# VHH binders against Protein HEAT-INDUCED TAS1 TARGET 1 (HTT1), part 10

Target 1, 277 residues: Protein HEAT-INDUCED TAS1 TARGET 1 (HTT1), of Arabidopsis thaliana (Mouse-ear cress) (q8lfw5)
Amino acid sequence: MESLLECFAITDGKCHPDCLKANNEQEDYDACQSAALVAVSLISSARVIFKIDSKYTEYSPQYLVDNVGKEEVEGEMDQPSCQYTVGNLLSYLVENVWTKKEVRQREMDQQRREFTVKDCFEFAFKKGLPRNGHWAHVGCIFPVPPFACQIPRVPMKGEVIEAANVSEALKLGMQQPAAARLHLFSPEFDLVGEGIYDGPSGNETRYVGLRDVLMVEAEKIKGETVFTVQICYKKKTSFVKVSTRSMILPLNGDDESQVTEPACLLVDFCIPRFSIN

## First folded at step 18 (VHH)

Design w01
Fold by ESMFold2, fold request of step 24:
Order: sequence, then C-alpha cells, then structure tokens
Structure w01 (fold): chain B 277 residues (1-277), chain A 119 residues (1-119)
Amino acid sequence: as target 1 above (277 residues)
Amino acid sequence: EVKLVESGGGLVQPGGSLRLSCAASGFTFSDYRMGWYRQTPGKQRDLVAGIYTGGSTTYGDSVKGRFTISRDNTKNTVYLQMNSLKPEDTAVYYCAAFRYTYPNWEDYWGQGTQVTVSS
C-alpha cells in the first residue's frame, strides 16, 4: 500500500481550478489552517533538531485541519468502507476528488471546532501524524475519508512546553523554533513598518484578534526585550518587532464592567518536546 | 567547514570560578545565536546560557545569577563566565551555534570541555 500512497502524494501536487477557488474563498478556516501549518513546521523542525527524524520530514497539516477537536465515532472502523484498501481509495477519489461534494463538506466544516497550535501538538502526541502526501488529501479538497483511521501515522510522544513569561520564552526559542500568538490591533499593526509594534494607541483602535506567529529572534532595546516574529497576515508573510511590555489590552472593547489583567501582546509561547519515537 | 572549539575547562574547588571560551570559524558569526549547554552521562544536554544575535540572553534556572554569557563578534568568540561553582555544575560543557531560516534550522556543536567541581 505504500506504493499507492506515493501515487496519492504525486497527484496532490495539482489542484482542480474549482477546488482552488473554493479554498481561496474559505475565510472561516484561516485560523485553523494557520495553526496547523505552524504546528507541522515546528514538529518537523524539532524532530530533525533532536534527531528523532534523520532528515527533515514533512507531516500533514491537512490531517490536523481535518481532525483536531473532533470526537471519533465509536464503531466506525468496523464498517467495510473504513478498511484501508485499494477499492476504498478509488471510491474516495471518485466520490470526492473527481466529483465535488460541497454540501457534505460544508456540513462537516460546520461541526469543526476552532483550535490552536497547542491543540495541534497535543493531538499529534496523542494520535500521531501521517507524512505529508500519505493523508488521502488530494489537492484542495477537505473531505475526511471513511478509512482515515487506517492510514499509517507516525507515532509521536512528547509534551507541550509553554512559557509563562518573557524570560522563559527566551529559553524556549534558543534551540528550536517556537510558536506564539500575537494580539493584533488595527490600524497600529498595519502602520508599524520598521518600528516596534506596541499595540493599541488610541480611541480609534479596534481589536482584530489573535494570530499565530513564529518567534524568530530577540534583542534588547532600551532595557526591554523585543521579539522579532514571523507572521502571515492578509496573505502576506512579514517580520515584525513586538514589544514584550505588560499592558492592559482593550480586548473587551470599552466595557467598564470587565476587569482585565495586564497582558503582553505575545502570548501562548510553546514548543513541542519529544520523548520517544 | 564549520568549527567550534571550546577551551577553559578543568578542575576547580566549590565556590571557584572558570571562564569558558568558544572560538568559531566557517560561518558568519554575527548571524548565529550562541549557546552553552552541559551534559552529564546518560542525560540530555541542558541549556546553560544563550545569547541571541541581538544580544538578548537567557539562562538555565540553576545557573541564573552565577553565570554570564557574552560574545565578541570581532573575535568570533562566545564566553561563559562561571562564578560560585557548585559540585552540581560538574559536566561536559558544549558550545553551540544556531540559525533559523524558515523552514531550515542550522545547528553546530563543539566537542565539549570538561568542568569538574570538587574538593
């Protein structure tokens, strides 16, 4: 079956135009896709860095998008359509790749929960991940095959290591890339340019939300630690310097009845720490 | 060919001091963050101290306040000043250099220098 799986990997390189258009217009899944892509990148990197993989091995971000936060249906693996066979692979291709099942896919997507990079790491440690191209994900189509639980997955054992403060975040990022989430405010983030993103600055500030970032570098400026992060925002990847000072963030708008704790613009620092393969 | 060469290890009494040096060649030193790690037999290497390209430093909890990392980009050298040494600091100390250029991670390691803290 490995040879057939390799054929799937080859065909995954070419998306149907209708599928590509649907994916480009699928705004509801940007956060999940972001978290999955960051998580897989960090897992692949850490596994090479700590010599668990002998070479850089790409794991499937689509498997995370399709499965994180979902409960498995008891007994589903007992059905013949859930068996990992050539016939079931061909039926999947006919039904889902060569004919588009938009109604069924949107129904599945509506049942999906939102998730974070941390959630992706925890899922990977619990369930393992297939290599990229071995998940029966062909092009831009997202339906989960009935036989998904039978597709080979690389077991992954480990834990998520989080940082509670800037000092610990610096430790996390020394030997491996680290993930974090950035509180985005408009228009301040769009205007930062070469400067330091310092968050909200006035009454016309609006909270955009959290975005996944990669902590790339750190420097000390005027006695304060400043992180350089890689972020994909509005379909553009850029590097931004971010303040680490503690401040009260207007995440709840102008609700005076809400009590907020001081927070940093960068939160949820984490890395995967692997134990055994 | 990348090369990291540690020096300055040895035997020292508890409470004493040592200064480790790591001379680097074969890469653009200023582009790499530098670190000191230590390892006792049968255990993983633990972070002792790190210094990012922009000068931010980090330390392992057990050495904070006692050890100081610094770098001299003109001499392509990173240093570890170790003060108030304890028997628990006994280990092989490794110099490391790291650079992250998504998705590539580069790491280089020295051969290590033994530090023994004993009466």
Scores: ipSAE 0.683, ipTM 0.875, lowest interface PAE 1.2, mean pLDDT 78
Fold by OpenDDE, look of step 23:
Structure w01 (fold): chain B 277 residues (1-277), chain A 119 residues (1-119)
Amino acid sequence: as target 1 above (277 residues)
Amino acid sequence: EVKLVESGGGLVQPGGSLRLSCAASGFTFSDYRMGWYRQTPGKQRDLVAGIYTGGSTTYGDSVKGRFTISRDNTKNTVYLQMNSLKPEDTAVYYCAAFRYTYPNWEDYWGQGTQVTVSS
């Protein structure tokens, strides 16, 4: 196992070229990946803040993508296929790496349940997280090997703390980065630049969807609380100021992802809080 | 060297007021959010008040309406005005500075100042 882990570490968790290709061809946004990435970032940060880790540690977002939302099977660890053996490794390689499968991505997608950053935190506290170097890179389309359950995980003890409103979010984000979800509208978000994103402003606005973000700063502008958030949008990471006063209205349209109820642009504030004892 | 030095603590009667100050040095003060925390023996350190770089403020529920946090960037100082003090406010109060620069988080803490509210 250690040798295998070292191999993964050497490659920075990079998987088969097909995975990289698939990742590059992937659409703009994967909710699960986004949630997982935000989660591991906040977890790592929190662990440093609370002196659990001495430095920022890269934990595996793909581990979360692979496991969050899956039904737990009792005794899975006792299954022969879950054991790290040369035989199991070879079987995995033959079946998944050396054999070309056309529908790998689809198969993986079918098994994925949508989950949130909160779900990721809860899962991490329950199962721990492996280091990123010990797991496939985020966006990997290869099945997880059965013996992956033997990969070392860093145990984590804590709980998820949620904020119900902006005031609570300010408290929540004071000592550590916080997660949120941002309602994106186009072209308003695309045009915001250094300004304040305040949601839809015109008749030609289109709802893009919810995106996971990191709340990293707050300020008062004209009496309004404005959050600075870190967001990955269109494969670019940026910092955007977001209005907390602006409310979104239901949009009429055929898009199932459209917001149907008035809401703040930022919602679902949460942090991982690690236990000191 | 980064340094946070609290002052203004002491003994006060219930209903009284104190003003805490925290003088910061060794870093660009304006780039950091500042906070006041308090701790009693055997308990966790809790947020009393925070002020972000842009001036947004937040308060612990128990101190809302009574305490006010402010900052003067020209003096590298953060203040905590504490009014209508209660015995429950007795604690060691710590000044803290925070900055997030992805992926790094920086935090600095003062040594604390004792606030005692007692008849």
Scores: ipSAE 0.827, ipTM 0.939, lowest interface PAE 0.5, mean pLDDT 88

Design w03 (from v03 with T105S)
Fold by ESMFold2, look of step 21:
Parts: structure tokens; sequence; C-alpha cells
Structure w03 (fold): chain B 277 residues (1-277), chain A 120 residues (1-120)
């Protein structure tokens, strides 16, 4: 299997130009890519922090993008073209990676799906993850090879631990970074600078959506906890202080959202907790 | 060289109090969150209390309301005030320091531990 894995590693640097152009022209957030990148970052960190990996090991976010939410098909693994063999790998690489090939039909056949960092953790605990260099499918316009799900994966055992409130979120983030999602409002988020992001204000507020963040620090200001989160927004990574107070959020508009239960700007706190036994 | 040195452990009666201290050196203390963890034989280390760089605190469920963590950045020291001690609090208590550095760098440092024994 070493020689097959080395063939995949060779293709890592040969991403199709159309895929590179499409990624570079993306103006902002891709929910699936964001969730996958945050998830593998936290998995790699937790595994070295808790000494499950002896050194920091990068796992493939592309594997998550390609496979989370995909149901297993009975007998798919038994097809000759689906076996992880040198012949099948080379055939795929020649046809799709090393030889210029248009793959427009792949995009037309793809099921649009959305998943979260929590979904990525659950998937990783169920299926394991390959190392970043071992999953050579680039996630661009190339078709996913039928044998890709047979590439060796590092097995992972554990559970997702979630926090329902600020007190429990502080506990989750003490020894490792924690994932969360942040409700973004424009223009308030773009204007926060070094201050505290307090969410919507005024008549011209618009809801941008949820963004995956890393909770990396916390402080107490005037008796209330303020989290510092790491966020990638408009292709720029920054650190933002975020209020934890409950408020009514106008997610679809002020009139309807004012009857919704109060919520915090940061939601869905979670970490991966690995089993050692 | 990073060094965390715990002190203040010992034997105490149930219902009594102890104050643990952890003196830190070899790093910029104010950049690190600090924690107290405890371990009994045959079990994993459990969070007792943590304090973030900006002063926010968190506690393990079994010690909430009885223990208080604090830090003094001028003395590079973190404290654990332990009140209403129970036999179940008997353990080795470890001081820990943690820092996240972008993009994905995580540091952890641990002390050697101090024994706390709560018995009649």
Amino acid sequence: as target 1 above (277 residues)
Amino acid sequence: EVKLVESGGGLVQPGGSLRLSCAASGFTFSDYRMGWYRQTPGKQRDLVAGIYTGGSTTYGDSVKGRFTISRDNTKNTVYLQMNSLKPEDTAVYYCAAFRYTYPNSWEDYWGQGTQVTVSS
C-alpha cells in the first residue's frame, strides 16, 4: 500500500487549473469546506494534545468534503474498478489528473449538501480519516474515484462533547480549542475592529449567516464572559471578541424574529473527545 | 526552561480548607491560561478549575461552589482555594498552563503535582 499512497501524494500538487481558478474566485464562505477545515484542525490538535498522535498529524479535509453525508451503497466496494489497486489508481490518475480532462458532468451529478463541524466529528469517529497527503482527490472538478473510499484511514474513537451554555463552553475550551458557530450581521461585524462584537444594531442590519469559528480565549468584562474567536471571513483570518449575552436575533427579519426565543451570537460549541482505552 | 511548581498540599480533615499555589517561570505568564487538574490512581486527570488569560473561570462539576481559582500576574502564580473538602477530593493536584498560537500551535506545560489527602 506504500506505493499506492506515494502515487496519491504525487498528485497533491497537480490540482486542475479550473479548480484552482474556481477556488480563487470564491468571494467568501463555503459551508462544507469551512466545516471540514475547522474539524480537521481540531482533530489534529486534540490528538497531539492528548497524546494519541505522537506528533501533529494533518488529516484530509477534502475527504470530509467528499464523503460526509454520503450513504454507503451495498456492493459498491466489490466492483473491480472500486478496488484500491495499483492498476485502478494509475488508470484514474492517467484519465483524470495527469491527462487534461473536462469533468463538467461531475458537477451536474453532485448532490448539494450541508454539514457542520459536529457532523464532521461524528463522521470521523465512525469512519476514520486519511492523512492529508493520502487522499489525493483534490475536490475540484475531478470526479471522485470509485475506489477512494478504500484508501487507508486512521481509525478514530471518541465522541462529540457539546456545551449548552457559557459555563460549559468555558470548560470545553480550557485544554483544547473548541468549535462554535457565530451569527454574523453586516455591517456590524465588518466594523467591530478591536472591540466587542455585539451583533445586530440599527435599521440597516442584515443577516449574513453562520460562520464556523474556533473559540480560543475568554475574558470577563463587566461581569460577563466575552469569548475571543478565530474566524476566517472574506478570506482573512482574524480574532474577534464576541458577546455571550442572550438576545433576540433577526435571522430572517426583525418582525418575525422578535417572537423567537432569545439566543446567543455563539452557538453549537463542541469538541472532539477521543477515547484512549 | 518552563517550570511549574505546586505547593500547599497536605493532610486535612473533612470540611477543612487548603490553598494550593503554583509558581510559574520560563514563559510570559499573562499569555497563558492556567488550570488545576487532579488524578487518583487508576483514573484520568480531571479538570478541577481553570482560569483564562482575561480572568474568566471554569470549574469541574464536583467542585463548583467549594473551590475558587485565581491568578496573580505580578507574582506569576495561580491559586486554588479549596473549601469544604471531602474525602473524594483526595488526589494529586497538578498545575497546568496552556496557550494557543495561530495557526494551529498548542502549548501545554504541567507541574509535578502536590498531594492532597482528606481523611479523618
Scores: ipSAE 0.742, ipTM 0.895, lowest interface PAE 0.9, mean pLDDT 80
Fold by OpenDDE, look of step 21:
Structure w03 (fold): chain B 277 residues (1-277), chain A 120 residues (1-120)
Amino acid sequence: as target 1 above (277 residues)
Amino acid sequence: EVKLVESGGGLVQPGGSLRLSCAASGFTFSDYRMGWYRQTPGKQRDLVAGIYTGGSTTYGDSVKGRFTISRDNTKNTVYLQMNSLKPEDTAVYYCAAFRYTYPNSWEDYWGQGTQVTVSS
């Protein structure tokens, strides 16, 4: 069974040959991918901090991408019908892997719902997480095999802790890495460089939307608390210093992600809190 | 080999003071945020104080105004000055170092802990 599962796993950090595109193409991550990446990082870190794990462990963001946004069909993961046989594997490969990849990608995209880091945490606490080696293909176009429920998952016990404000987020961030969502404005974000991202600067600014970020550090610069965050944007992962003093005004539009009231650039702070017992 | 060695713990009367030290070795100290945590038997480990690489500090609510964290990068040492100690401050105090490394690596190191007991 393990040998069969290896067909769907990444070996030595390399994506399966059929997922080479996902591995080689550093495309801009969509919201779900970003959220998943942030979530697995934070989960691993938190587990170490809480002495659940002795070392950082790479969990599978792809697992979250493939499962969090799906309507839970009651009992699908627990159904005994998930027999992992050579025959089933071959059938799966023939039907889902060795077919036109583009068509499959489109089908998968249509089935994905948007989710946040919080959603990822909640899902992980409920379902556990597999290691990246068992479910590693970020951006993989393969449909989830029916027998995927047999892939080993690490059970996780905990809860999502949300910070109500920047001050709380700061405290949480000191204890462990934290997640946030960042309001992105162009071209301001693109022009930040080594400076501090302060949001929109004028009439030429364009609102890009919210992106999930990993809070790395907080510091005071000229009396202002500044968060350093890791973000994936425009096919690039970078560290950016973000102002906590800057407030953005409500943005008019149909996008639910738009600001409806004055808010900091960073919002929706959360961490995974694990039970030691 | 990464090492964090706490010192300065002990028995003190209520209202007394202690100064904890944590000597770090085996890593680039200045690149890590440092923190003091404490834990009592059967309870979770809680943040007491933290200091970032830039020198910014944060404190647990219960120790604000009484405890002060500082670091000396030249000595690879982080300190916790504890004043106005209370019985509820009794715990094992742990020194910790944290660093995030791209793309998805979080390094954390912990000391073995030092006992602080506040009792009349």
Scores: ipSAE 0.018, ipTM 0.271, lowest interface PAE 6.5, mean pLDDT 80
Fold by OpenDDE, look of step 20:
Structure w03 (fold): chain B 277 residues (1-277), chain A 120 residues (1-120)
Amino acid sequence: as target 1 above (277 residues)
Amino acid sequence: EVKLVESGGGLVQPGGSLRLSCAASGFTFSDYRMGWYRQTPGKQRDLVAGIYTGGSTTYGDSVKGRFTISRDNTKNTVYLQMNSLKPEDTAVYYCAAFRYTYPNSWEDYWGQGTQVTVSS
């Protein structure tokens, strides 16, 4: 196992060229990946901040993608197929890598699970996280081998702290980066530039959905608290100032994902709080 | 060298007032959010007040309405006005500076602390 892990580390979690290609060609937003990436970033940062880790550690977002929301099967680790053996490794390679022609088979067969950054934190505290080098890269399209359960995880003790409003969010984000979710509307978000994003402004607007963001700063502008958030949108990372006073209303249309009640643009503030003992 | 130096602490009677100051040096003060924390022996360090770079403020629940945090970027100083002090406010008060830098860097600096004692 150690030798295998070393090999994975050398490859930086890269598994198969087709995985990388698929990931690079992905056009659609993946909420699970986004949540996982935000989660591992905040976890790593928080661990450094609170002197648990001496340096920023790359934990595996794909591990979260692969495992969060799955039902735990008792005794799964004791199954012969879950043992790391040369035989099991070869079987996995033959069945999933060498034989299968459909590269995106995983996407077809896997029930899509929806989870949040909070879910990721909770899962990490329960199960720990492997290092990114010991797991597949984020966006891997190949099934996880059964013996992956034997891959070492860093245990984590802590809890998720949530903020219900802007005031609480300010406290939450004071000493460490905080996660939030942002309601995105187009083209308003696309046009915000250096201004303040304040949601939909007309009949031509379209609801894009909720996006995971990092709250990285706050300021008062004309008496209003404005958050600066880090967001990855359209494969670009940017910093955007977001109104905390603006409320969004339901949009006309049949999109089930649209907001049905007035809400703040930023919601679901949370951080990982680690125990020091 | 980064340095945060607290001052203004001391002994005060209940109901009294103190003003803490924290003088910062060795970094671009305006780029950092500043905070006051307090700690008693054997307990965790808790947020008393914070002020972001843009002036937004936040307070611990126990000090809301009594304490006021402010900053003067021209003097590289953050202040904590403490009014209506209570014995429960007795602690070592620490000044702190925080900054996030893309993509995943977080900086924190702490002062050595100043003792505040509220006692009759």
Scores: ipSAE 0.821, ipTM 0.936, lowest interface PAE 0.5, mean pLDDT 88
Fold by ESMFold2, look of step 20:
Structure w03 (fold): chain B 277 residues (1-277), chain A 120 residues (1-120)
Amino acid sequence: as target 1 above (277 residues)
Amino acid sequence: EVKLVESGGGLVQPGGSLRLSCAASGFTFSDYRMGWYRQTPGKQRDLVAGIYTGGSTTYGDSVKGRFTISRDNTKNTVYLQMNSLKPEDTAVYYCAAFRYTYPNSWEDYWGQGTQVTVSS
């Protein structure tokens, strides 16, 4: 199994040109991809911070994208094509990656499911995660390989810890970064620069939706907490200071979130808490 | 060489006060968030109080309103003022320093701890 894992890892980063092109031309935002990326970042960080992993270990965000929300199928791993073998890996790669087949962008879009960072943590605690090198290459092709159930996964035990308010979020983020979601408004967010993002500012404001972020620092300004969050937006990572003032947000977009009371720009704080022995 | 040195622990009667200090060296103090944690035998370390680089503070539920964390970046020192002490506050108190650096790099440093005992 180790030689098969090395074969799989060797194909890491060798995505078929058509698949790579389709991925680079993917829409500016994919909620499930964003949640998966934040989730594995926090899992990897927490595992090294709390000495569960001896060194920083990257886990597969694509595995989360491919599998969160899917139900188990009885007997699936008994099929010959489901077996994690060099032959099945090569057949998958030939059929889906190495041949110059047309990119199946529409099928990939239809397979996308909405899930949160919390959903990713719960999945990881239930099913474990493979290391990124073991799965990363197949992330260029959204059809889940038949042998996916056989790919080795690192078992993970723990729970999701959530914060109901800013005070609790500060507690959660003290020893590790915390996940959160940011209500994002255009053009205000694009224009914030090094200032404090304070959300909608006027008549031309458009609600973009919720974006997954990492809360990485906090400061007190005039008695109010301002979080610094790490966000990947329009394919670029940046750090933004965000107001924690409660307000009624004008949510009018494709995001299915619904707020009927005053809310903060940052919501849904959570961290993974691993079992420590 | 990074060092965190706690001081100010000791024996105190219930209702009394103590002030813990943690002197830091070997790193740029103002870049690190600082915390106080405590541990009783057989239990995991629990957050007592934390202070972020920009001054925001957080507290464990059992110490809110009684304990105050503060920092002095000119002296590279973090403090824990402990008022209205209770027997259940008896523990070893540890100073800790944390820094996050993108991407996903986390530094943590811990002191050796100082004993606080609250008894009649």
Scores: ipSAE 0.740, ipTM 0.897, lowest interface PAE 1.0, mean pLDDT 79

## First folded at step 20 (VHH)

Design x01 (from v03 with N104R)
Fold by OpenDDE, look of step 22:
Structure x01 (fold): chain B 277 residues (1-277), chain A 120 residues (1-120)
Amino acid sequence: as target 1 above (277 residues)
Amino acid sequence: EVKLVESGGGLVQPGGSLRLSCAASGFTFSDYRMGWYRQTPGKQRDLVAGIYTGGSTTYGDSVKGRFTISRDNTKNTVYLQMNSLKPEDTAVYYCAAFRYTYPRTWEDYWGQGTQVTVSS
């Protein structure tokens, strides 16, 4: 296993060329990918902040993308296919790495499970996370090697702390980075620039969806709390000021008949809280 | 060298007031959110008040309405005005500075703490 891990790690966490190609063809990361990226960042940061780790660790967002929302299989580690043997390794490499130039099709052919940053945190606390160097390359190959279950994961003990409102979110985000989900509307988000994103402005607006963001700052503008959030959207990382006063009526799917309560543009505030002992 | 030095603590009677100050040096003060925390022996350190770089403030539930956090960037100092003090407010109060730097760095600095004792 160590030899295998070393082989994967030699890529320094870089994706397989086919994966890179696929990613480059994609206009944007999907919501799950974004969630996973935010999650591993916040997890690593939190561990450093609370002196669990001495330095930032690159955990694998791909691992989360690959596994969050899947049904748990009991005894996964004991399955013969999960056993690391030279034979299994060679067989897999020959079939899936060395000879197959199979385009990563899972993104296109498989409906990805929808999950949030919170889901990622909960999963990480349950299963741990592997280092990006150990899983990034593996995750770029479809199918994932059966023996991938043997890839070391860093165990994590903790819980998700949530904030119900902006006031609580301010507390959560004080000592560590906090996650939120942002309702994106087009073209308003694209046009906000250095201004304050305050959601839809007219009938021509289009709802893009929820994107996971990192709350990085808060300020008072004309009596309103405005969050500065870090967001990855359209393959660009940016910082955007977001109104907390603006309210929207979330639509529950295609059912326009379900009237939901007005909600802020930012919702689902949470942090990973690690146990020190 | 980064340094946070608390002052203003002491003994006060219930209902009294104290004003804590934290003088910061060794870093760009304006780039950091500042906070006051308190801790009693054997217990965890809890947030008392925080002030973001943009001036937004947050407070622990037990101190809301009684305590006020403020900052003066020209003096590299954060303040905690504590009014209507209660015996339950007795603790060591710590000043802290926090900063997030893209893409993944987090910095935190802590003072040595100052004792606040509320007793009749």
Scores: ipSAE 0.814, ipTM 0.936, lowest interface PAE 0.5, mean pLDDT 87
Fold by ESMFold2, look of step 20:
Structure x01 (fold): chain B 277 residues (1-277), chain A 120 residues (1-120)
Amino acid sequence: as target 1 above (277 residues)
Amino acid sequence: EVKLVESGGGLVQPGGSLRLSCAASGFTFSDYRMGWYRQTPGKQRDLVAGIYTGGSTTYGDSVKGRFTISRDNTKNTVYLQMNSLKPEDTAVYYCAAFRYTYPRTWEDYWGQGTQVTVSS
């Protein structure tokens, strides 16, 4: 089955044209796609850094988008259509990909759930991940096939290591890139340029939300630790220096009675740590 | 050709001090974060101290307050000042260099290590 999947991937080469058009028309930000992309990037990097993979291996972010957080129903795996066979793969492709079947809106909505990078790591450690070529051409905008949980996956065993503070985050990012989430405020983030992003600055601030970032470097500037993060925002990848000082963040904009706890602009620091066995 | 050469290891009494040095060549030193790791036989390699390109430092819990990492970019050298040494600090100490290059390249280089032994 692996050679058949590789044959389809080679002949298609790219995601279906309708998938490309649909992706281009999606919102500027998709939280589940963002988390999946960051998670796969960190998994691929860590596996090479720690000599688990002999070369950089791309794993499927679309598999994570399609499967993280989905309810698993006992007994469904035993149905004939749920078995990972050449026949079931071909039936799925004929019915959903090659005949240009329109995806029902309900199934599209299920593929746009929200989950975190940590959720992606935990899923990968539990279920493994397929290589990017094996999944990317099956699960774009089409229904998830009944046999999806049986598609060959690289097993992954490990744990998520989290950091509760800047000192621990510095340890995590020493040997490998680390994930975090950044509180974004407009217009401050758009205006930061080469400076240090300090978050909200006054009356004209609007909270945009949390965005997944990669922590890639750190500096000490006048006693303050400053992280350099890689972020994709408004479809542009950039590198931004971010303050790590504690501050009161106006996350709701208008409700000052709920903003009494100091917080950091960067939260949810984590890395994947793979087990050797 | 990348080269990391550790020096300054040896035998020292408990409570004593050592200063390790790691001379680097074959890469642009200021672009790499530098670290010291240690390993005893049969155990995993542990972070002792790290220093990022911009000077931020981090330390393993067991050495915090006793060890100090520093770097001199003009000499392409990273140092580890080790004070108040304990028998538990006995290990092979490795110098390491790391760099991330967008979009997906992570480089790591390691020295051959220098022995530190803390014993009466």
Scores: ipSAE 0.711, ipTM 0.881, lowest interface PAE 1.1, mean pLDDT 79

